# VH-VL binders against Netrin-A (NetA): the designs that were tried, part 32

Target 1, 267 residues: Netrin-A (NetA), of Drosophila melanogaster (Fruit fly) (q24567r46to312)
Amino acid sequence: EPRACIPDFVNAAYDAPVVASSTCGSSGAQRYCEYQDHERSCHTCDMTDPLRSFPARSLTDLNNSNNVTCWRSEPVTGSGDNVTLTLSLGKKFELTYVILQLCPHAPRPDSMVIYKSTDHGLSWQPFQFFSSQCRRLFGRPARQSTGRHNEHEARCSDVTRPLVSRIAFSTLEGRPSSRDLDSSPVLQDWVTATDIRVVFHRLQRPDPQALLSLEAGGATDLASGKYSVPLANGPAGNNIEANLGGDVATSGSGLHYAISDFSVGGR
Key: E = the ipSAE of ESMFold2; O = the ipSAE of ESMFold2 at other seeds; V2 = 0.75 times the mean of E and O plus 0.25 times the DockQ between their complexes.

## First folded at step 15 (VH-VL; framework fv_iluzanebart)

Design w6 (from v5 with heavy chain R99S Y101S Y105S, light chain Y92S; at its last look DockQ between E and O 0.03; V2 from the best seeds 0.00; counts 0 for: pae E 19.6 > 2, placed apart)
Fold by ESMFold2, look of step 15:
Structure w6 (fold): chain C 267 residues (1-267), chain A 120 residues (1-120), chain B 107 residues (1-107)
Amino acid sequence: as target 1 above (267 residues)
Amino acid sequence: EVQLVQSGAEVKKPGESLKISCKGSGYSFTSYWIGWVRQMPGKGLEWMGIIYPGDSDTRYSPSFQGQVTISADKSISTAYLQWSSLKASDTAMYFCARSDSPGSSYMDVWGQGTLVTVSS
Amino acid sequence: EIVMTQSPATLSVSPGERATLSCRASQSVSSQLAWFQQKPGQAPRLLIYGASTRATGIPARFSGSGSGTEFTLTISSLQPEDFAVYYCQQYSNWPYTFGQGTKVDIK
């Protein structure tokens, strides 16, 4: 009997405009630091120097393993605003995935939200939450599925449990009507978007050994609530975020968001 | 400034219909859960239900399922609570409330309340 | 659904003294617990979310603690404006539920 053709899926984000709220080196030369194998190493960014520039256009260009291009935010502070990426797709797409590829040796995000718009950026709705503290930060359990009456519900995933270099959201995973997408107006609307916005809230805590290489003030910044920290008497090795208050000043940690690819699969 | 402004007090007789409103301003109305809480005279707070105006995903507490209708008109940033046939036991203060951030389930912003009185 | 039980029902304290309010959940809510203050004729005011995080603008004398099934709100030095009814609310699972309230009266 006849079977519907599988439609072509493309990276709808390729060469699409991306606006970042923060870019390393945009206000002059800055230091940023990376986490690798229990060691922190620090470097310089400067938007006036092409060899030390990490602009948002790197998120949607074509990368290969020998010439990875990166966007990097300015180093995060305990009192700073959240960092955002806004991607304009140019038309309505039916999306199957949103993927953020971390740069080599990049600090890992702990808590973030993906939003979508269907009206070209005039209004936004949650699409996916990620956090080691889904319930505390976003009021949602860490779940992988919905019921049929909740198929338009954004879920929260714990991205820190696998230590991977990419953050991936499959728009239809765990949604009961996904097998019958063509017959589900609810899921067809769910996957439709004109724009994607990513909001980064918290970074993952660096390994304790990396603390030995912190500049002055870095330990204070780690305690400021912009990082996942162990809870008192909590399980060893788990990332637990603490909210330690506002107005904690100055940081030498150099930790930041660094993404090499922002991919959106759709038609 | 984020605000929720509710419609004014209502005095009704049993059997009448009623639709009260909650207008949001100062934020993206379609991006936040908004819900309704009943407080009977001298009693505590109880959730009735919540709605996500962006897609009209609506969830009711079991005690209120089928007893009221929660809806929203996103074009005018307004949520509604509606009864088809009021009872004297519906006499209460009704609050609308918005979640603190997109996806959060606790409520940070509250409307001023709408007093509904149902008496013969 | 998750039943929230508050105790005591009424707590009589003098200004300047410490008040301790308890909230128990019928099953674990992890840290997804909020505390609200309500005065007569007013809407509830959020004090604490995430069991222990003060909402914006809430004085440091209010603190929350606990996880799982047992939670406590502490007012370290009670002020005259703190005499009100206090509610806990879980937001772990729908339907979200409030406790019955603890009234804090002037002794």
Scores: ipSAE 0.000, ipTM 0.373, lowest interface PAE 19.6, mean pLDDT 78
Fold by ESMFold2 at other seeds, look of step 15:
Structure w6 (fold): chain C 267 residues (1-267), chain A 120 residues (1-120), chain B 107 residues (1-107)
Amino acid sequence: as target 1 above (267 residues)
Amino acid sequence: EVQLVQSGAEVKKPGESLKISCKGSGYSFTSYWIGWVRQMPGKGLEWMGIIYPGDSDTRYSPSFQGQVTISADKSISTAYLQWSSLKASDTAMYFCARSDSPGSSYMDVWGQGTLVTVSS
Amino acid sequence: EIVMTQSPATLSVSPGERATLSCRASQSVSSQLAWFQQKPGQAPRLLIYGASTRATGIPARFSGSGSGTEFTLTISSLQPEDFAVYYCQQYSNWPYTFGQGTKVDIK
């Protein structure tokens, strides 16, 4: 009987097409590695073999707890292109959340951006930033509060919880007009999307020693774009390689992005 | 496997109507932008307009707004370019093109072209 | 509309040599630029998108560079099948627009 009647939201991503810019095994068999408790195990992916494939359709299928399916990117390097996932919802939805569930033993990406489109992919605007270096990489403070004049702007979130296997963005949290969404054209437009694009910029949090080298004038890594992420009109950001578990000797680690579910709450 | 197949060449007189077609196959027709490009004899390429068949969202270049109609019939996976009254200056090659993937805005798949000749 | 200007209008080169084609936008298109190849009587063929990414099946001798307003297509070792007209196109804002084309002819 309360006045705050909100229609039920559904997973708008179910069976929606997803395009990945990188998929493990797409150009033939590849080796990828998982790390758990400093223990490494490596396996083979091959998109031509259904038993060893990790396609993007795994992101929006109906996963069950008995048979988790994964999308896996190709292993990342410090000089590679960004990896993207593009989800097309087919029509305009008002979104309340975007959630990426990591695969078992998958590392949490350090830096990424969620974009949205309201015109079926013709144009994109930032929806949410995530990074351990929000200001340096994206020019935004971590977890910026909003007033009414900027409640329609993307914010940057620092990942502070260890071992969290879920990356979640609540579209309306912390936005003053969200309690009365039906009366806010600005927030109604803010939550509206036809497509969601996730851009992974960096997998590993930088090693503190490597950052000191770059600050001391190590321009060779900066020229590669490892610590910068372009807005419009700028170079793309890249990863800096860091050792999992504090060992800095492993530059060819087989690390990759691995996501089991891409969920979008919408109406 | 992904193909756009256009209707055959047309020879028309000024004042006649015309509707040419572009049939998509090998993909989900409703999930991709598809559009039309004009190439006048000896000239370059010009975008005319694009349509998203899933919801019929249609965009025209300003030079073509009101001069042609772009439509789609998703039940037969076909996009159309239509004139109510042809002019001799409409003589050109017309291509249809589809976006590379869902959610992309650059075109990678092209039809073979339809030559339209309008002469008195 | 964003005006795309290509230069030169015609480029005469020998097989095996390098060709460099330029494209300028009237305002920034960031990296949302594509290059197409067209031969007489054929549809355009996508070569490069995102200013620098080769489309599937495009030989490594084709490369693109640039951002903002200035872009370049380079063909590092011209083959006989590369003699064609090349168009740049921005897809930053609708309406999408092509340059007027650069014809690459055999010297």
Scores: ipSAE 0.566, ipTM 0.802, lowest interface PAE 2.2, mean pLDDT 83
ESMFold2 (binder alone), look of step 15: mean pLDDT 92; pTM 0.934

## First folded at step 16 (VH-VL; framework fv_iluzanebart)

Design y1 (from w4 with heavy chain S31N D55N; at its last fold request DockQ between E and O 0.88; V2 from the best seeds 0.86)
Fold by ESMFold2, look of step 16:
Structure y1 (fold): chain C 267 residues (1-267), chain A 120 residues (1-120), chain B 107 residues (1-107)
Amino acid sequence: as target 1 above (267 residues)
Amino acid sequence: EVQLVQSGAEVKKPGESLKISCKGSGYSFTNYWIGWVRQMPGKGLEWMGIIYPGNSDTRYSPSFQGQVTISADKSISTAYLQWSSLKASDTAMYFCARRDYPGSYYMDVWGQGTLVTVSS
Amino acid sequence: EIVMTQSPATLSVSPGERATLSCRASQSVSTQLAWFQQKPGQAPRLLIYGASTRATGIPARFSGSGSGTEFTLTISSLQPEDFAVYYCQQYYNWPYTFGQGTKVDIK
């Protein structure tokens, strides 16, 4: 039987309002840092200067290699709050994906949660967890699929294995009834959302060589729960908690979240 | 201009029923959450509950669940707060408020308040 | 339910002085935090939303700051008309909740 009159999937996030809990340069010029080629590089953000401005609207605008636009949070500190992005789609969509594209050379997130709302942002439920330590941080095993009994539940994925330049959540992958969505009220409810909220919990620490140039206070930040440390013997994509000893020079971290595109496939 | 206009003050006895109203104008009534806030004499503000008139989705704060009924009539752009049996402790000022959407979730428009007095 | 706790309960301040009001949440509310002013017999008046953004028509002497669990409302150079009760309210997740209020009195 032919598909009913259902619109094609679109990027429902395009030009949609998005609010960030933290934006670099909002209260005056600030210093932010990124790590590339094993070296630290620091710059200035300032919301009063369009050439050094990284507002939340950059998350849902047009993005290309000749005009890459970024949202950047303020530098993450051990005393600070988690960083949150909240996106209003404006109406109900059936979602197929949520994708966050990292800015070039951006410090990588380690642990984060995607929430959804079906009631226009009044209440929120987990949609997807990401972490290198799903069990220890979120109380969930790392899983790529579900059984038929729990195919409507949020899962936790190791975003750092393998390392990629973006973070992607496919809403239906690994869910048994996904091939027959029209016959599954459970999965239809699962994919339905009016709003998306992303909460960033932890950044990955940069490699030790890049850390040598951190300013005063950087070692304190890295010892907080806002950062994950790569496993000594593991692959680069295994970021677990460890005590940071005296191996890191004391300097300001400048590390922050930086995202160039927040895409939501929906209909 | 977006406005919320509430019904007038009420004087009631314990055990009586009461339904007070909040009429919205200047906006699409069915597309915004509208809620009720209680303020007992000399006390602070308390959220009671909230309704989305487009589909009648209604939520209550835990302490008010089962104590009042929130409803809406889309045809006249009006939300209601109702008691089946008033108590003296229901004496308070009651405000309605609209929640902004999309792009934000704060209360952007308030009614003027309805004073309800319940005494024997 | 997210509990909002304000301090101090009462703040006595002379006109022209700076007033600082605190609001604490029992868990993170990100920046989904509003401040309201209320005078006797009136509806609450929105001052600040998003923790730090002034509502339309609110004088620049009102400013807000904070994120997560700790928030501050600052009134620079307090005016006579600023003597009122101030409430914080989180709108991060239902049920929404108010703090118990801080009364700002003339000293």
Scores: ipSAE 0.854, ipTM 0.933, lowest interface PAE 0.6, mean pLDDT 85
Fold by ESMFold2 at other seeds, fold request of step 17:
Structure y1 (fold): chain C 267 residues (1-267), chain A 120 residues (1-120), chain B 107 residues (1-107)
Amino acid sequence: as target 1 above (267 residues)
Amino acid sequence: EVQLVQSGAEVKKPGESLKISCKGSGYSFTNYWIGWVRQMPGKGLEWMGIIYPGNSDTRYSPSFQGQVTISADKSISTAYLQWSSLKASDTAMYFCARRDYPGSYYMDVWGQGTLVTVSS
Amino acid sequence: EIVMTQSPATLSVSPGERATLSCRASQSVSTQLAWFQQKPGQAPRLLIYGASTRATGIPARFSGSGSGTEFTLTISSLQPEDFAVYYCQQYYNWPYTFGQGTKVDIK
């Protein structure tokens, strides 16, 4: 019996419209900072200067390793709103991945949510949660897979891989029926989307000096936020997590979100 | 030029049915959400509901669910707002509006309004 | 449902002066907020979308700001044609909702 011809998967986000809620330099020249050679280095953004602008269209243009283009948010403050990216695919796609490529030396996000829409951006549902504090921030356990009863539900994953410069969501990974997708109406609906929205809640605080000075164990300190680090020989995880109020940047930190590519695999 | 042209003013009695229209032109009618907004005399704007004519996906605000019917006829690029039994409280100005897409989600084009008066 | 609350209900100002209108959302709507102007018997007119971007043909005296739950529309030098009712509307998630409106009157 001949099989139906299926379309090849493509980057559905290429050249698609994307809107950012915050862009560095939109309110005049601003100072932003990043890590370079284990040092903090700071620069200037200004949306009126083409050589110092980092607009949202950089997220879905051609990414060239010799000429990386970046979108950068304004520096994050404790009083500011979450930062949002909204991508319109324009039609229904069956999605296999959503990938955000960090700009060189960019601060890493710690907590964020990917939402999807199947109704051309009218309504939105969670697609994937990321956080080092999944339970505390999103009320969800950190998990690598789903059970058969909840294959249609968003999971929460830890994004603290310091050696990788991308944040990746594979839509079918860890879902039991993915081995036989053609027989799962639930997963077929799960992978379908017309739009993607990313909401960044807080940044990782990757201070090399603070990381070097962290204790192997710890205690809860309500007056400060601390990062949880894996114990080398301890089978039990660290029960002490960073303070939720730890998203507040210090004055003059300049830390911000910076993404060079927003890609979406689909057909 | 994208335009929404609504049907003319209506004067009705309580209990009568009514269907008012909003004709779109200058764009691909089936690829955009189009919705209805009510404004009662001296009051503000209220969303009633919205339809995607390409697949007839229809959504209502909670207070209008079951009170009106929103529909569309793709062949003549026309959206409708319909009552099966009008009440005096349905006296209002009704606007249709198109939602822009892709790349934006705001209402970019409005109809001129249809005044519906329900008296007796 | 996301509730949008505008203040003040009425703002009395003289031509040539600055008007500042506020809009508050019951939860974050990011920058997915629009401002509309409406004169009696007319359809709403889009002024600002994306919280701060002027729609085509809107004079520079209109400016918007804010993100999340707090938004402001500023008219820097009121003209006679600016006396109207102004509405904010979120389009972050359905159902879309309007604020109650702010009437800008001649003092």
Scores: ipSAE 0.853, ipTM 0.931, lowest interface PAE 0.6, mean pLDDT 84
ESMFold2 (binder alone), look of step 16: mean pLDDT 91; pTM 0.923
ESMFold2 at other seeds, look of step 16: ipSAE 0.846; ipTM 0.927
ESMFold2, fold request of step 17: ipSAE 0.849, 0.853, 0.848; ipTM 0.927, 0.929, 0.926
ESMFold2 (binder alone), fold request of step 17: mean pLDDT 91, 91, 91; pTM 0.925, 0.925, 0.923
ESMFold2 at other seeds, fold request of step 17: ipSAE 0.838, 0.831; ipTM 0.922, 0.918
ESMFold2, look of step 17: ipSAE 0.851; ipTM 0.929
ESMFold2 (binder alone), look of step 17: mean pLDDT 91; pTM 0.923
ESMFold2 at other seeds, look of step 17: ipSAE 0.851; ipTM 0.930

Design y2 (from w4 with heavy chain M107F V109Y; at its last look DockQ between E and O 0.89; V2 from the best seeds 0.85)
Fold by ESMFold2 at other seeds, look of step 16:
Structure y2 (fold): chain C 267 residues (1-267), chain A 120 residues (1-120), chain B 107 residues (1-107)
Amino acid sequence: as target 1 above (267 residues)
Amino acid sequence: EVQLVQSGAEVKKPGESLKISCKGSGYSFTSYWIGWVRQMPGKGLEWMGIIYPGDSDTRYSPSFQGQVTISADKSISTAYLQWSSLKASDTAMYFCARRDYPGSYYFDYWGQGTLVTVSS
Amino acid sequence: EIVMTQSPATLSVSPGERATLSCRASQSVSTQLAWFQQKPGQAPRLLIYGASTRATGIPARFSGSGSGTEFTLTISSLQPEDFAVYYCQQYYNWPYTFGQGTKVDIK
């Protein structure tokens, strides 16, 4: 059978070029902050010092549990742009997964989009949405599966479900023709990509217990809509982003995106 | 070294056809997008379209769709810009440029330009 | 289509002075923005890519900044060879687009 000749999937992102739109310390020394056990701790990043740098190449190097390497964005602000990662695979791959591993103590993203390109980064289409507010932010219902008529469409996953330290997208899960991929030109095209672009829109709100330690201006950032609280028990029409925005009038919270591994299963 | 060498200046009359060329050397021609840029006299730069010679995938900016033809001959590492019937408004300088990949998507090498003059 | 708007149209600057050029996008282009210099009769020359990274061989007096929709090119101490037209260009998504240009003249 021809299937015996199909190679196993590998991490196509390993050692591949990746560009981040924001990297902590790229314009000189900066302060960034983390939360551990309800305690805020702040540190310095500086791209001119290898011991304090968190470059994008850390996303696609060999992940070592004894020496975790991180990319870190600059601290996010209410007036800042979204943070983007762009990965060039260099050729067409059939993809089975895209995984982003969070760094230890990293704030969790709330809303983000994975895009793909099949034309070497010339044009881009949505691949997967993540949000606690799929309908409001992306105009899409939260769902995990599709029927045959739309199994080639991007879906949105509700981030409120319990997740550990990683964000994972399985390209074929919940798609009816995936069991017989070799007979589905539609799904073969769906899984094909030359490049991946990740756009981070919003962070999860910081734990309320840790919020008292935010620096000046952090409350303004929280009120800007850069943070979301998942809808769980709010009344109809409640602005979940505003639930925390008036608690502290501070700036410079130090909150940022921090990712240790950007993995792409491909062949 | 990477080079893009364009064909020489052209003086034409309205209604005539024209095909200008951009020859790439010093790199794998089929592995990079090549785009064409128009600059009308005294005006700015405008993207016209772009081609991936490896599979001939060709895209046009909306205002140039149907106005020109972009093609490539990978056997001689050459991209082309072609008009079937020139207009006086086609008088301009035309540049080709190579898009970098992988790792980046900016235009790192440019041809020297081809001046096309269309007048009665 | 993403519209790129540059200001000012013309900037008069004395040698040795600082020149600041602005570029605005109609929607976010992240940091996928390039700056080009063009002198009469020449092809555009890449100065900055990724909004802030100098291309190989570009003098340190050229610097870029910005992300999203607002971008700036700065020439910290203008030299005689810097009098030219400068274009920004987004490469975030096709079709790619240029700004209309900023001409930097001797004051």
Scores: ipSAE 0.838, ipTM 0.921, lowest interface PAE 0.7, mean pLDDT 85
Fold by ESMFold2, look of step 16:
Structure y2 (fold): chain C 267 residues (1-267), chain A 120 residues (1-120), chain B 107 residues (1-107)
Amino acid sequence: as target 1 above (267 residues)
Amino acid sequence: EVQLVQSGAEVKKPGESLKISCKGSGYSFTSYWIGWVRQMPGKGLEWMGIIYPGDSDTRYSPSFQGQVTISADKSISTAYLQWSSLKASDTAMYFCARRDYPGSYYFDYWGQGTLVTVSS
Amino acid sequence: EIVMTQSPATLSVSPGERATLSCRASQSVSTQLAWFQQKPGQAPRLLIYGASTRATGIPARFSGSGSGTEFTLTISSLQPEDFAVYYCQQYYNWPYTFGQGTKVDIK
């Protein structure tokens, strides 16, 4: 049989349309904060001012170490909706990786899901989970073992390394049939996508006022695993949930998602 | 100029078949989902189903699965909504709409509507 | 299936006044939420997409807000041509669904 020519892998996300559900400064000037070396530093974002804007386009532009561009969400709250990024590749690609590069000094997201679509964004399926609480939030064991039985399933990675400046998903790593991808229709379908959606999840914290007004019933919500517990991160831990330590949700925290590059290896 | 032009009004009896059309022009017909929406007299809008003409991928809302057939003929840039046996409850206005892509997933262009009346 | 619920069913408003329409989703739809206007005998007209972005040619008096499960359409100074039925619609995941509609009547 004649040998097929396989295209080189490229960054399929470069210059592709991306939509963020939340962008700092979209509703007027906002204060945002970050932590550097044990200290809090706050600044202003405003979409009407190019020098203080952090639009979603920054996720898929040509970044370099000399001129890093950054998308920033609005500051997160305990009662706010999840933040999403939706990337349209425009056609079917076979994907090898999805990488989110954090902006300098950005806190690491604690929990998130990467979804994919094969039908031009009509329907979505999980591609990868990340969380410090994989089983509680997503019903999946951390570092699920992979054999030929489950090599087409999304897995969950436990968040354990705060020093890493990027979040990376290798679509074929640890999947036995990847050594002979051309002979595996299952893995060929697994790596195929037309769109990527990233959903950043907040851990739900109990409302102190609601807990005080609840009789014995408030304990059942805590026992059901609905609420997170404080994470045991290092003293300078840079995880978006680490500095909340049971604090009530306020608009004064200033912490937010900040991503400088959203790249997708595909062909 | 993007346009969706639907076939004209229909008056039918129960048990008859019917195929109504939605012709797209001014864009690459095979690169966009086309959906069908029902509006019963005095009622709201309901998604029935959607088709991607490039590969004929067709999806139905659960309440319409098996009740209608959605198809497309890409050679003439036309999507279809079809009944094999009409019921009086099929009396409604039917719209087609195009879903934007890439970068967006909202419905940016609508047909003018086709009124279907089914009475004994 | 994501259920969209609109309130109120009917809203009576005098010309020149503010109208506020609500839409609630049974689960988060992020900002993948559109608002449509429909006048008698016409096709739906896209007003707002992405929860808050006005479609091309839509007057500035129309504004949208919200994310997740709760959304609002505001008409800041109602004009005679604005008396119509308004629908919200999620496009976050198939099947796509409409709210049942809010009729805006002249008072």
Scores: ipSAE 0.839, ipTM 0.926, lowest interface PAE 0.7, mean pLDDT 85
ESMFold2 (binder alone), look of step 16: mean pLDDT 92; pTM 0.928

